# Ledger of designs, part 46: VHH binders against F-box protein At1g48060

Target 1, 365 residues: F-box protein At1g48060, of Arabidopsis thaliana (Mouse-ear cress) (q9lnf6)
Amino acid sequence: MKPQEEEEKNENMARKRSKSSSSLSIPLDIATDIFLRLPAKSVVRFSCVAKHWSSITTAPYFTNSFETRPNLLFFFKEADRFFVVTVPKPNRRPNESVSHTSSQILDSYQTPYPKHSCFTIKTESVHGLICFQRGTKPIVWNPTMRKFKPLRKPDKSWESLTVFLGYDPLERTHKVVAMPCDKASDECRILTLGSADQESWRTVKTNYKHHPSRGNRKNNYGPCRCINGVLYYLAEIDRHRLIGKFAFLGHSNVKNSLPMWVLEGEKKGEWSTYNFLPLSHYDRRLEFHFKLIGITNDGELIYVPNTVFKTFEVIYIDPIRKTFSLVKYEGVADKGFRQRNGLGEDKPLRGIQYSPNHVETLLSL
Key: E = the ipSAE of ESMFold2; O = the ipSAE of OpenDDE; V2 = 0.75 times the mean of E and O plus 0.25 times the DockQ between their complexes.

## First folded at step 18 (VHH; framework vhh_7zox_3)

Design j6 (from k2 with D56E; at its last look DockQ between E and O 0.56; V2 from the best seeds 0.64)
Fold by ESMFold2, look of step 18:
Structure j6 (fold): chain B 365 residues (1-365), chain A 122 residues (1-122)
Amino acid sequence: as target 1 above (365 residues)
Amino acid sequence: DVQLVESGGGLVQPGGSLRLSCVASGFTFDTYSMGWVRQAPGKGLEWVSDISYRGETGYADSVKGRFAISRDNAKNTLYLQMNRLKPEDTAVYYCAAQIEITWEGQWQFDYAGQGTQVTVSS
């Protein structure tokens, strides 16, 4: 019978562990598996207090294997401080068309406003990293490790550029892609993070001269997405023709609809259009207090508040099932949070930036 | 055609009171957050107070306890009651819709009025 054989194998492994030369030692593969199950902040703390454990948690296998569920990241400035908060995906899947629930934040931290964190636009979060653009200088941020890494300019002669962040799943590396955006070009620069060449931009020719889009800060839409190693973005090759492979939530000339363009069948250039109900359909009073910032990996539209007075609420809409979920997140914007962080009780939070679908990563920058 | 019209400013002695009004037209007032910003002579804009579409209020530290913001959605009107006025409160007060701040620290609004002068002096 299989149970007795399995118990004998497990007993033999226990005996081998008991015969180890190191008292109180834990086998490397067991320690690695334990660490992979811990929250990122716990892994970081363990890495800081013991060099032996830091060797395990910084190894490429561990870093590449560590992954958390997608969350909503948001950050803002207040006076001379920089605040970062992570909130989880909604806790309920109701069979109801409308729900109101509460949830807790996952993590928050603050730091003095770092000089190098001033930026103009940002990319979407890609495998736990975000790339900012300060003029023609890219800056990579790992919110989990609380690290910023400024990169060299892709080309000293460029007066304008658009930067994109991608992840190559075969190499298991992030790539920063820069293109000039003041004139159509078939040339781009690529920099691979975490390699011996990470500070060197290489030139790559594209199949078409094109003019990439910089993104839309008002609606917090990113200029691109990376899906399975393919970077999708909006671009122009003539005045009114866009190219690129990007799912985009846009405006419609019909006030009561929200168009979405979706790539179907993975064929090049094949798109489908879907029209979904806008936020005002569900509650017109919310239309100007909340803004659409993206879509979850599960296909839900995410609306966030422009200004946070006393409560932090996020709206999730399933556009296919036509459901509406409002989640109130406890532990942010309330009196306790403000007191612990030295924030004024009556001063609304504003100027907030959001990154949906953020996963935690232990990647060193 | 969106319009915000402020009134109620004037000259007042220190310690006095004024009540500012802002009548809105051309948009759905009850769905917007509304507020007040001010600009002292030779200075930049300063946020004073706002009130959300559902009545939540916020105040700058410099005015908390002395100013009270309110709204009457039936009359499309925003109010600012200013008590215990100080010479430092002297400014042009602007009514604004959807007060935001950019990452670079610049104030932005969906709509703003022409302003009403408040002068606090002996």
Scores: ipSAE 0.581, ipTM 0.856, lowest interface PAE 1.8, mean pLDDT 74
Fold by OpenDDE, look of step 18:
Structure j6 (fold): chain B 365 residues (1-365), chain A 122 residues (1-122)
Amino acid sequence: as target 1 above (365 residues)
Amino acid sequence: DVQLVESGGGLVQPGGSLRLSCVASGFTFDTYSMGWVRQAPGKGLEWVSDISYRGETGYADSVKGRFAISRDNAKNTLYLQMNRLKPEDTAVYYCAAQIEITWEGQWQFDYAGQGTQVTVSS
């Protein structure tokens, strides 16, 4: 009688093991809420684990709802590698005119970069995306998703063009704008990212024939700014330089100056140029080694090193409050960073590009 | 006027040594990173070494372990000790202030000298 009882026990154990894979299917709404509260890096990781999670995190509703704090993004090339680092802006210390602080990096990674790929940064971070230009072709990059999307040439006949990246707050879409820059034209090409027809450039006519400034290759700062859905850029019309509304455009030849163009009168179209320089009480040595790259959302001037040896430091200056903050970011350019990333111990980091006020986006390119 | 004057170049046999000097004037030397770049015949400009205002040093892979950069701020002088020289080191060596590179890979300087010829040949 004994052998029959053992078989029933084994079948019951096998049946109990099969039931416990209760796929804890987290309801979609709960999952969404959870993901919205996670760091972007974590969301991306989860998206890689399950297709159903990926479907949530790639949905327009989710991507539009995902918000992050503005950070400083910087990136550089080394050989065939592309290095990306995100660092936080330190909190203001209102009671200190001068502060020295240390901060950790938020994120760092490297990705393969084709050696022969020479592209120029054209825009700062626009709602989490950055646009490059390789020759006559735009490249859109999502640093969060670690994805590059090469775009087709906007027009086959264009020999020289400039590319801008904007964000339409109404449509909640990124738009790439291309214009010829070698000749005056009233033709513009616009590509809307995320559209089903992402490969098609729409032709839009401008009111006037103009040619945008291509910018100076020496300047790591693109000649275009997107503010509240409006692109501001330097252009020439009939040999007259026109500047879009209220944008600081580009670097002056002075490494430590940020030119700001201010529209003084809506009716007269008169522009004034203001150059912001480091505070006079600022360490003279630092003035020679730091470059003004932009302004934080809260109004601080950001000064970054030209060349990075062993330490990465950023200076934040509030010109109104007359405060100076030196932030040393740990884990960048130091021995540990170099070892982790397979970088040489005795090679300065150069050609670093900076994107102030970078927000993360989960937009799939 | 800003001047960078290189010296110490010459003809040397393989395995030999040279010491280059660069005397700077017309700018605040101690506030600049200084370095050396070189240009071989028929080749583009190549970065060799840098020294920061803090004394931090960097070297190209091709010269690492063989070359040593140093500076004397009191003398406004930059040095490059070159040991175990190779024929491939043959180039005009330029002293430069604030060596940078564009995103496109173009070397840029605030100031640069006229260069000194280094020839390594048997």
Scores: ipSAE 0.744, ipTM 0.900, lowest interface PAE 0.7, mean pLDDT 82
ESMFold2 (binder alone), look of step 18: mean pLDDT 86; pTM 0.864

## First folded at step 19 (VHH; framework vhh_7zox_3)

Design f1 (from m6 with Q98Y; at its last look DockQ between E and O 0.48; V2 from the best seeds 0.00; counts 0 for: pae E 7.9 > 2)
Fold by ESMFold2, look of step 19:
Structure f1 (fold): chain B 365 residues (1-365), chain A 122 residues (1-122)
Amino acid sequence: as target 1 above (365 residues)
Amino acid sequence: DVQLVESGGGLVQPGGSLRLSCVASGFTFDSYSMGWVRQAPGKGLEWVSDISYRGDTGYADSVKGRFAISRDNAKNTLYLQMNRLKPEDTAVYYCAAYIEITWEGEWTFDYAGQGTQVTVSS
């Protein structure tokens, strides 16, 4: 926050205290505090209908201060529409070992099917954004703001690539990283989101020639994870699978080379392993109809249904404490949801993709 | 070897009824979702109905209220009761089994039968 903006905030507070009632106008500082207390859905709706308030909700201070707890995002295509539903992670584990609970969805919406979003490979949600790729063209999605942003191709000569999404917590910026996957390479492209002058691809050399693994439908979780400014992804060097690391920490100005750390597997030092109980331990049929899509920030395994008929259930397993929780989410797949969205009353929802650990962000694409 | 064998098709007058059955073998029937698809002459495949491993049912708008899907896990058998049949219901009906469907919403079946003909004509 700049000193001028800080002074205006204090001045607006003082102005309010000097008056009891004289006008419908609200000081900028007080309006900012009000908006920061509202749910993201309300902030978006208010900004859309009140033009003079939009400057508050798009300001960097406001967008950087806006935080929500992590949620599970699920989305699917039906005909020419794209449907998005957000459900909460259970606040607390209510039972000792096994629980069955119900919860409400947080939000749902639909939008026309974007022509550039016709693929099944995506990144995980990273600080509220998700990146798809269509061939070699990346497309960034902000589910909170309901916006897609196609990006320029990282390199005209690359015929095959994998896109990753990262976040630099020191600079509070997203990074889009593209790596070739048709041949091992020590070259990648990086683009920083949120800067009009800096939204071009720059070339960065890695410490090792490698190629990343691709995502697929069998593996519905993304090919990478970004933790505290470090991108972790599956990679191959000479047919050995490794965990690659790619750090963004420090200045956003990345030089021609970034450190890459590898963890060795089978033939040298071993990875720490932990054997988890399979889903069939709890119910044999669950393994056929639920799939593992990831892990919560609290360390719980998340299993989701492949097809949603009339009920939407998610299973959370804490492998350390050995707890099992099944949560039935109300407000999705039922008659009311289907009627509001123009979906057939009896048609199962299929082809569903999920993104765990999604937080809301007001970042403008 | 996996096998799905449909039966119960035939010729029926408009307004009539038929009951299709599909006997499954060679896989764990109670772990699969099951469904019926049909193909009218000169047309592509059309989803009719399916039933989850837990018994939840779904129907296409064109058959809702007239068709009823059910399953008997003890007999590895899937059924489709078809009432108030119309000429547009004329098709080959296929029994199918699946666990997962693709992102694009394509109907991908792990197993499918050879079909049984249903003809509705006055």
Scores: ipSAE 0.012, ipTM 0.505, lowest interface PAE 7.9, mean pLDDT 70
Fold by OpenDDE, look of step 19:
Structure f1 (fold): chain B 365 residues (1-365), chain A 122 residues (1-122)
Amino acid sequence: as target 1 above (365 residues)
Amino acid sequence: DVQLVESGGGLVQPGGSLRLSCVASGFTFDSYSMGWVRQAPGKGLEWVSDISYRGDTGYADSVKGRFAISRDNAKNTLYLQMNRLKPEDTAVYYCAAYIEITWEGEWTFDYAGQGTQVTVSS
């Protein structure tokens, strides 16, 4: 075979190789725009398909630009499984004093839950992340990414600590704050998530020695709330329970009113107390079966069931308009859900944790 | 004063049956979900069965198909029919109102009785 035929074959192979690499590379800007419009679940899936797409979806400019609607997230443990469900908040119906509606779930998944891993919930959802505690170690969870990140103990000498999750709107970073809770202390440790020094706790002193409260297990209002980059939490100062500047639903012994502390204005520290009608005002029976977990961004009280049998219902109350909305979410706790997930037909779901106003984040932990 | 009074416990042979009753007073019985929990010797509190205020029922896997929970709101009474009893069912059985479990797995209730002893032995 003459040398000329080999050169033509090599050129034709080189030409065929050059034509095949016209992989329609979507311009980066177009790809970014497309991904920003996709559901988080889809974005995560695409990130697994191509490294180039992963580089886009993990970039800070993208993660910071990715916005989702606040939803209700709830999760529970059954045996060795961890179940996570997202349901949408219904739209307000301004003209109806009482409404009953149904809605579908947005997303659900299950993941293995280690039997020996008992996490304590310490914080509500903060910009898409949830913080747990295992003993003296914090665990940060991204429900969207389905990832858990265990953190190092903040201080080796601490025997008992509490952990809070905050978000700095200026730096656009999550911060984990740890404080001892067995003794009065003016020391806290702060870990900034996503930083190159992700594993280093910085020491910050508070203006006073205090005991952060672990919160009441019965009250879904977490012991801590992050508002505009400021952490508000319950603490004891000088053996006196100082209800600090907490946007907390006050436990008033007054059976007939729901006291609510509301942070007023741009000035940090101005709180007003409002008395709202309790759930029993609308239906006396419901008070024994539903618990208050928070307020939606649009000002509705959210009541969720303590125990779920065959149906999953959530109550939304506008305390100003005095509107009552019961929403039945289909596809949760029903026969179909139980069968699909290998759950018993006659076993109530208990120990359900709820995160109101949950947004999705693509932050890599 | 809130009271829950259990009755119907006793000694029974394996394979036997018992019917527990719990009479409630001092609270609005029909507005509460009710249930049974038990504590065996040397063991922690174990959930047995619940009945919601709507009449929905739930059972632990260990008693499913053998036990039946029911309520009579007119009599403020909760029942537990226990059939095909086993030695492992030996425990003090408590009637409880508003049974919950925390995330950490701790059982809580608003009200509970003093309990009734159930012993299953040959």
Scores: ipSAE 0.614, ipTM 0.842, lowest interface PAE 0.9, mean pLDDT 85
ESMFold2 (binder alone), look of step 19: mean pLDDT 82; pTM 0.826

Design f2 (from m6 with E104T; at its last look DockQ between E and O 0.71; V2 from the best seeds 0.00; counts 0 for: pae E 2.2 > 2)
Fold by ESMFold2, look of step 19:
Structure f2 (fold): chain B 365 residues (1-365), chain A 122 residues (1-122)
Amino acid sequence: as target 1 above (365 residues)
Amino acid sequence: DVQLVESGGGLVQPGGSLRLSCVASGFTFDSYSMGWVRQAPGKGLEWVSDISYRGDTGYADSVKGRFAISRDNAKNTLYLQMNRLKPEDTAVYYCAAQIEITWTGEWTFDYAGQGTQVTVSS
C-alpha cells in the first residue's frame, strides 16, 4: 500500500465525516427557524418526504409559531371538483391616488368535491379555518392542509340555524357557535375544535333572547367577525337591530351562560357609521361587476368580481388615504390555468367565494 | 321602467341560422353584463352566453363555435347570432342582465325579458 493512496483515502474519509457531522449537528431550534420561514406548501412537502422533518412541523410549538402574511383566498366548485386559489395583497403605493398593477397568484389546487353535496353558508376565515354549513350540519375546512371535517348537528330539533367560527387566543382553540335563526332564543351551542370531545356540543345560555340576522343570500356570506377572541355579529331583538358580542376568552367547557353584551351602537352612539364613496365615483362602469367583501387588516376595502371571464382583477381602496388600486392577477382564469385544471376556455368562473385575511395554519383536523 | 324586449325567434330547419335581438331600456345598458339563457320544454334554465361590460364573452359548451354574442351600446341592443342550429337548441331564449349563479347552483339575474321562441325542426 503506497503513501499517496493512504493519504487520498484518509482525505476522502475526513471530508465525508465532516459533511455528515455538519448535517447531523443541526439543532432542533435552528431547523425550526428554517421551516418557519418557508411557505406552507414547502413545509407540507418536506413533512411528506422526511420523517424527521414531520416531527418538527407537527409539534405544537411549530404550529403555534407558524406565521404567514394574510392573503385573499378565492374558491369555487365545478362538477365534482373544488378549486382553491390564493392571491397576495399588492405592494403599497402611498404616493398615488389611482393605481393599476399586475401580480401573480401565490398558489392554486383542486380537490374532489361530491357534486351531490351542497354547502349553503360559510364563515369568514378565522385563524386559517373556514366553516361551511350544509343545512344544519357544520363542516370545518383547513385550506392549507386541504382537509374537511364534518361535525355532528348542534341540535336535532333545530330546523334553521347559523354557525359562526371564532378563535380564543388565550386557549389557542377554535370555537364553532350555532344559533337558531328561525326564532329568538337565549341558548346556543358551542363546540371546541381539537379537544378530546370534538363532537360534544355544549349549551350556553345568552343574556338575551335573540336571533342572528341572515346574511346576504346572493353571497352566502353571514355577517360576522371574530376579533381578539370576541365574535361580533348582527342580531335582532323584537325587530330592533343590534350588534351581538360573544366572548370566548378562556371559557372552554362553559356550562353556564357567558356574559354577552348586546350593544346598540347605532341607537346609543356606541358605534359610528362610516359611509364610503361607491365604486361609481372612481369608474362608473365598475359598480355592477365588483362587490365589497371585506376589509384588510390594514384598513383597505376589498372589492372582487362577481364573474371572472378572462382576467381576474381585485380592487383595493383605502378610504382614509382615498387611494384606489386595481390589481390584475396573472396565473388564474387565463388559458394556462384553465388547461391545467380541465376547465373550459370560454366558460366564465362563477359562484366564487372569497375569504379575505386568510392565514395559513398547520392545524390537523 | 326596465324593459328587455327580445325578437328574432322563429321556426328554422336544422343547420339553419337565426339572429336574436334584445332592445334594452330603463337602465344604463353599457354598465351591465348582458347575456342569454334558455329554457327547453319541461326543463330548467340553461345559461347560453354572456358578454361583459368590457366586451369579454363566454359560451356554454353546447353552443361554443356555433353562437356569437355581441352588443351595440349605442343602440342599447344585445345580439345572439345562432348558426348551425340543432334540434337540441329548441327553447325559449331570454335576454338577461347580470347573469350569476348562487353557491347552491341557481341562476339569478337583475333583469330578464319575456323571451322569444326558437324552434329547430325538419
Scores: ipSAE 0.531, ipTM 0.847, lowest interface PAE 2.2, mean pLDDT 74
Fold by OpenDDE, look of step 19:
Structure f2 (fold): chain B 365 residues (1-365), chain A 122 residues (1-122)
Amino acid sequence: as target 1 above (365 residues)
Amino acid sequence: DVQLVESGGGLVQPGGSLRLSCVASGFTFDSYSMGWVRQAPGKGLEWVSDISYRGDTGYADSVKGRFAISRDNAKNTLYLQMNRLKPEDTAVYYCAAQIEITWTGEWTFDYAGQGTQVTVSS
C-alpha cells in the first residue's frame, strides 16, 4: 500500500476535524438573559453582528423586558450636528445638607441634524421616546436607537396642532395624541406606535371642546405630562384657563416660592399644592443660571444650566429634606469633550434640552 | 430701572481697534452672565461674546482671536476689546445680560442696551 494513500487519508481526516467548528450557538434563552443584562448600547451593537441576535433584541418580549435606570438625557445643536449626552443621577447622600460631587457621563454621541429643519420639542422622555413636531407633523425620536420617525399629519384639515406622547402601561404601547390648537375642539387623534397600523390615526372625542395650551416658550416640553398612562395637559375652555389634571412644575413668578402641584392618591384627579424653597434660597446667583426641569423619581428637584461654558453641573435638591447636591459631570463641555466632538474651545453650549428620568428603550420605530 | 449703556463705538479703518464699554445699573450685575450681540444692516441678530458670572469667556467663531471680553464688577462695566477689525464687523453692538438661545434659534436676553454703532470702512 503506497505511502501516498496514507497522506491523503491524514489530510482528509484533518479537513474533517476542521469543519466541525460547531458554531456553539448560545441557546436562545441564555442569549436573552445575557442581553437583558447588557447596556443598551451593547445590545444594539450585538444586534448588528448577527441576524439571530437581532431577532431576539427586536422581539416584543425582549424590548418590553429591557429596563434601565432613569438617567438625565440632554441634547443640543451645533451647526448641522445633533449632540446627545446621557448622565447618571447620583445616589442620594441623606446625611449631608450640602454636597459637591463629580460623576462621569454614561454615553454621548452626535448625529447629523438638518440646518434648515427646526423641530419643536413637545414632550419629555416618555418610556424612552421623545416627541418633536415639525410644522403639522409629529416626529418620534428614540435616543437609544438613534432613530427618528416622522409621522403623517393627523388631519389634513388641521392648520395648527399640538402633539403629546403617552405610554399605556396595560398595552405597553406608546401613543401619540394630536389635537388642534387654533380652535376649540373636542376631537383628538391617536396613533399607537409599534402597531401593524402605525400609520392610522384613530379619532377620539373629548368630553369638552377645548384649546390645548401651547405652553410658554420657557416650558421646553409644553404643558403635558404622562402619569400612569394618563395625559395631563393645560387647556382653555370657554376662555377660562382650566388647569387640566397636570402636575405642573410651575415656574413661580413669585420670586420667593416654588409652587408644585402633586397628584395625590390612587384616584386620578386629586391635586395638592406645595410651596418649596426656590433655588435662590441656597445661592442667590444660581437662580439666574439654572432652570428647573423636573423631579426625579426619588423626589429631587433637578436644576440644569441654561448656558454651559467650561463645566457641566446639575443641581439636585430634596425639597422635603432641604438637601442641596451639586454634581459636576466630567467629560462634558471640557477641553477633551470639545476636541473629540469638533467643538470650539471658547464657544458656550446653548439651547440645551433636558429630559429627566430618561430610560432607554430598544423599541424599533 | 434697569439700564445698559454702551459706548466706544465709532468709525475705524480696517485693521483698526475699538474698545466698547457697557455700564449696567438697576440689577445685580455680578450675578449675571454678560455679553455682546450685534446686528449688521439687513442681517439678523448675531451673538459675539459672553462672559459668565464666574468669568468664563466665549466667542463666536467670526471674532475669535480678535475680540476680548472682560468685566469689572466693581464698576458694573462690561468691555469688548475689538482688534483687527474688518468691514464685516460693521454693526450695531448691544450689551446684554443673560444671553440665551431657544431651541428654535431665537436669541433671548433679560436686559439689553440701546446699542453703539461700529463702522469699519476704508
Scores: ipSAE 0.803, ipTM 0.929, lowest interface PAE 0.6, mean pLDDT 85
ESMFold2 (binder alone), look of step 19: mean pLDDT 86; pTM 0.868

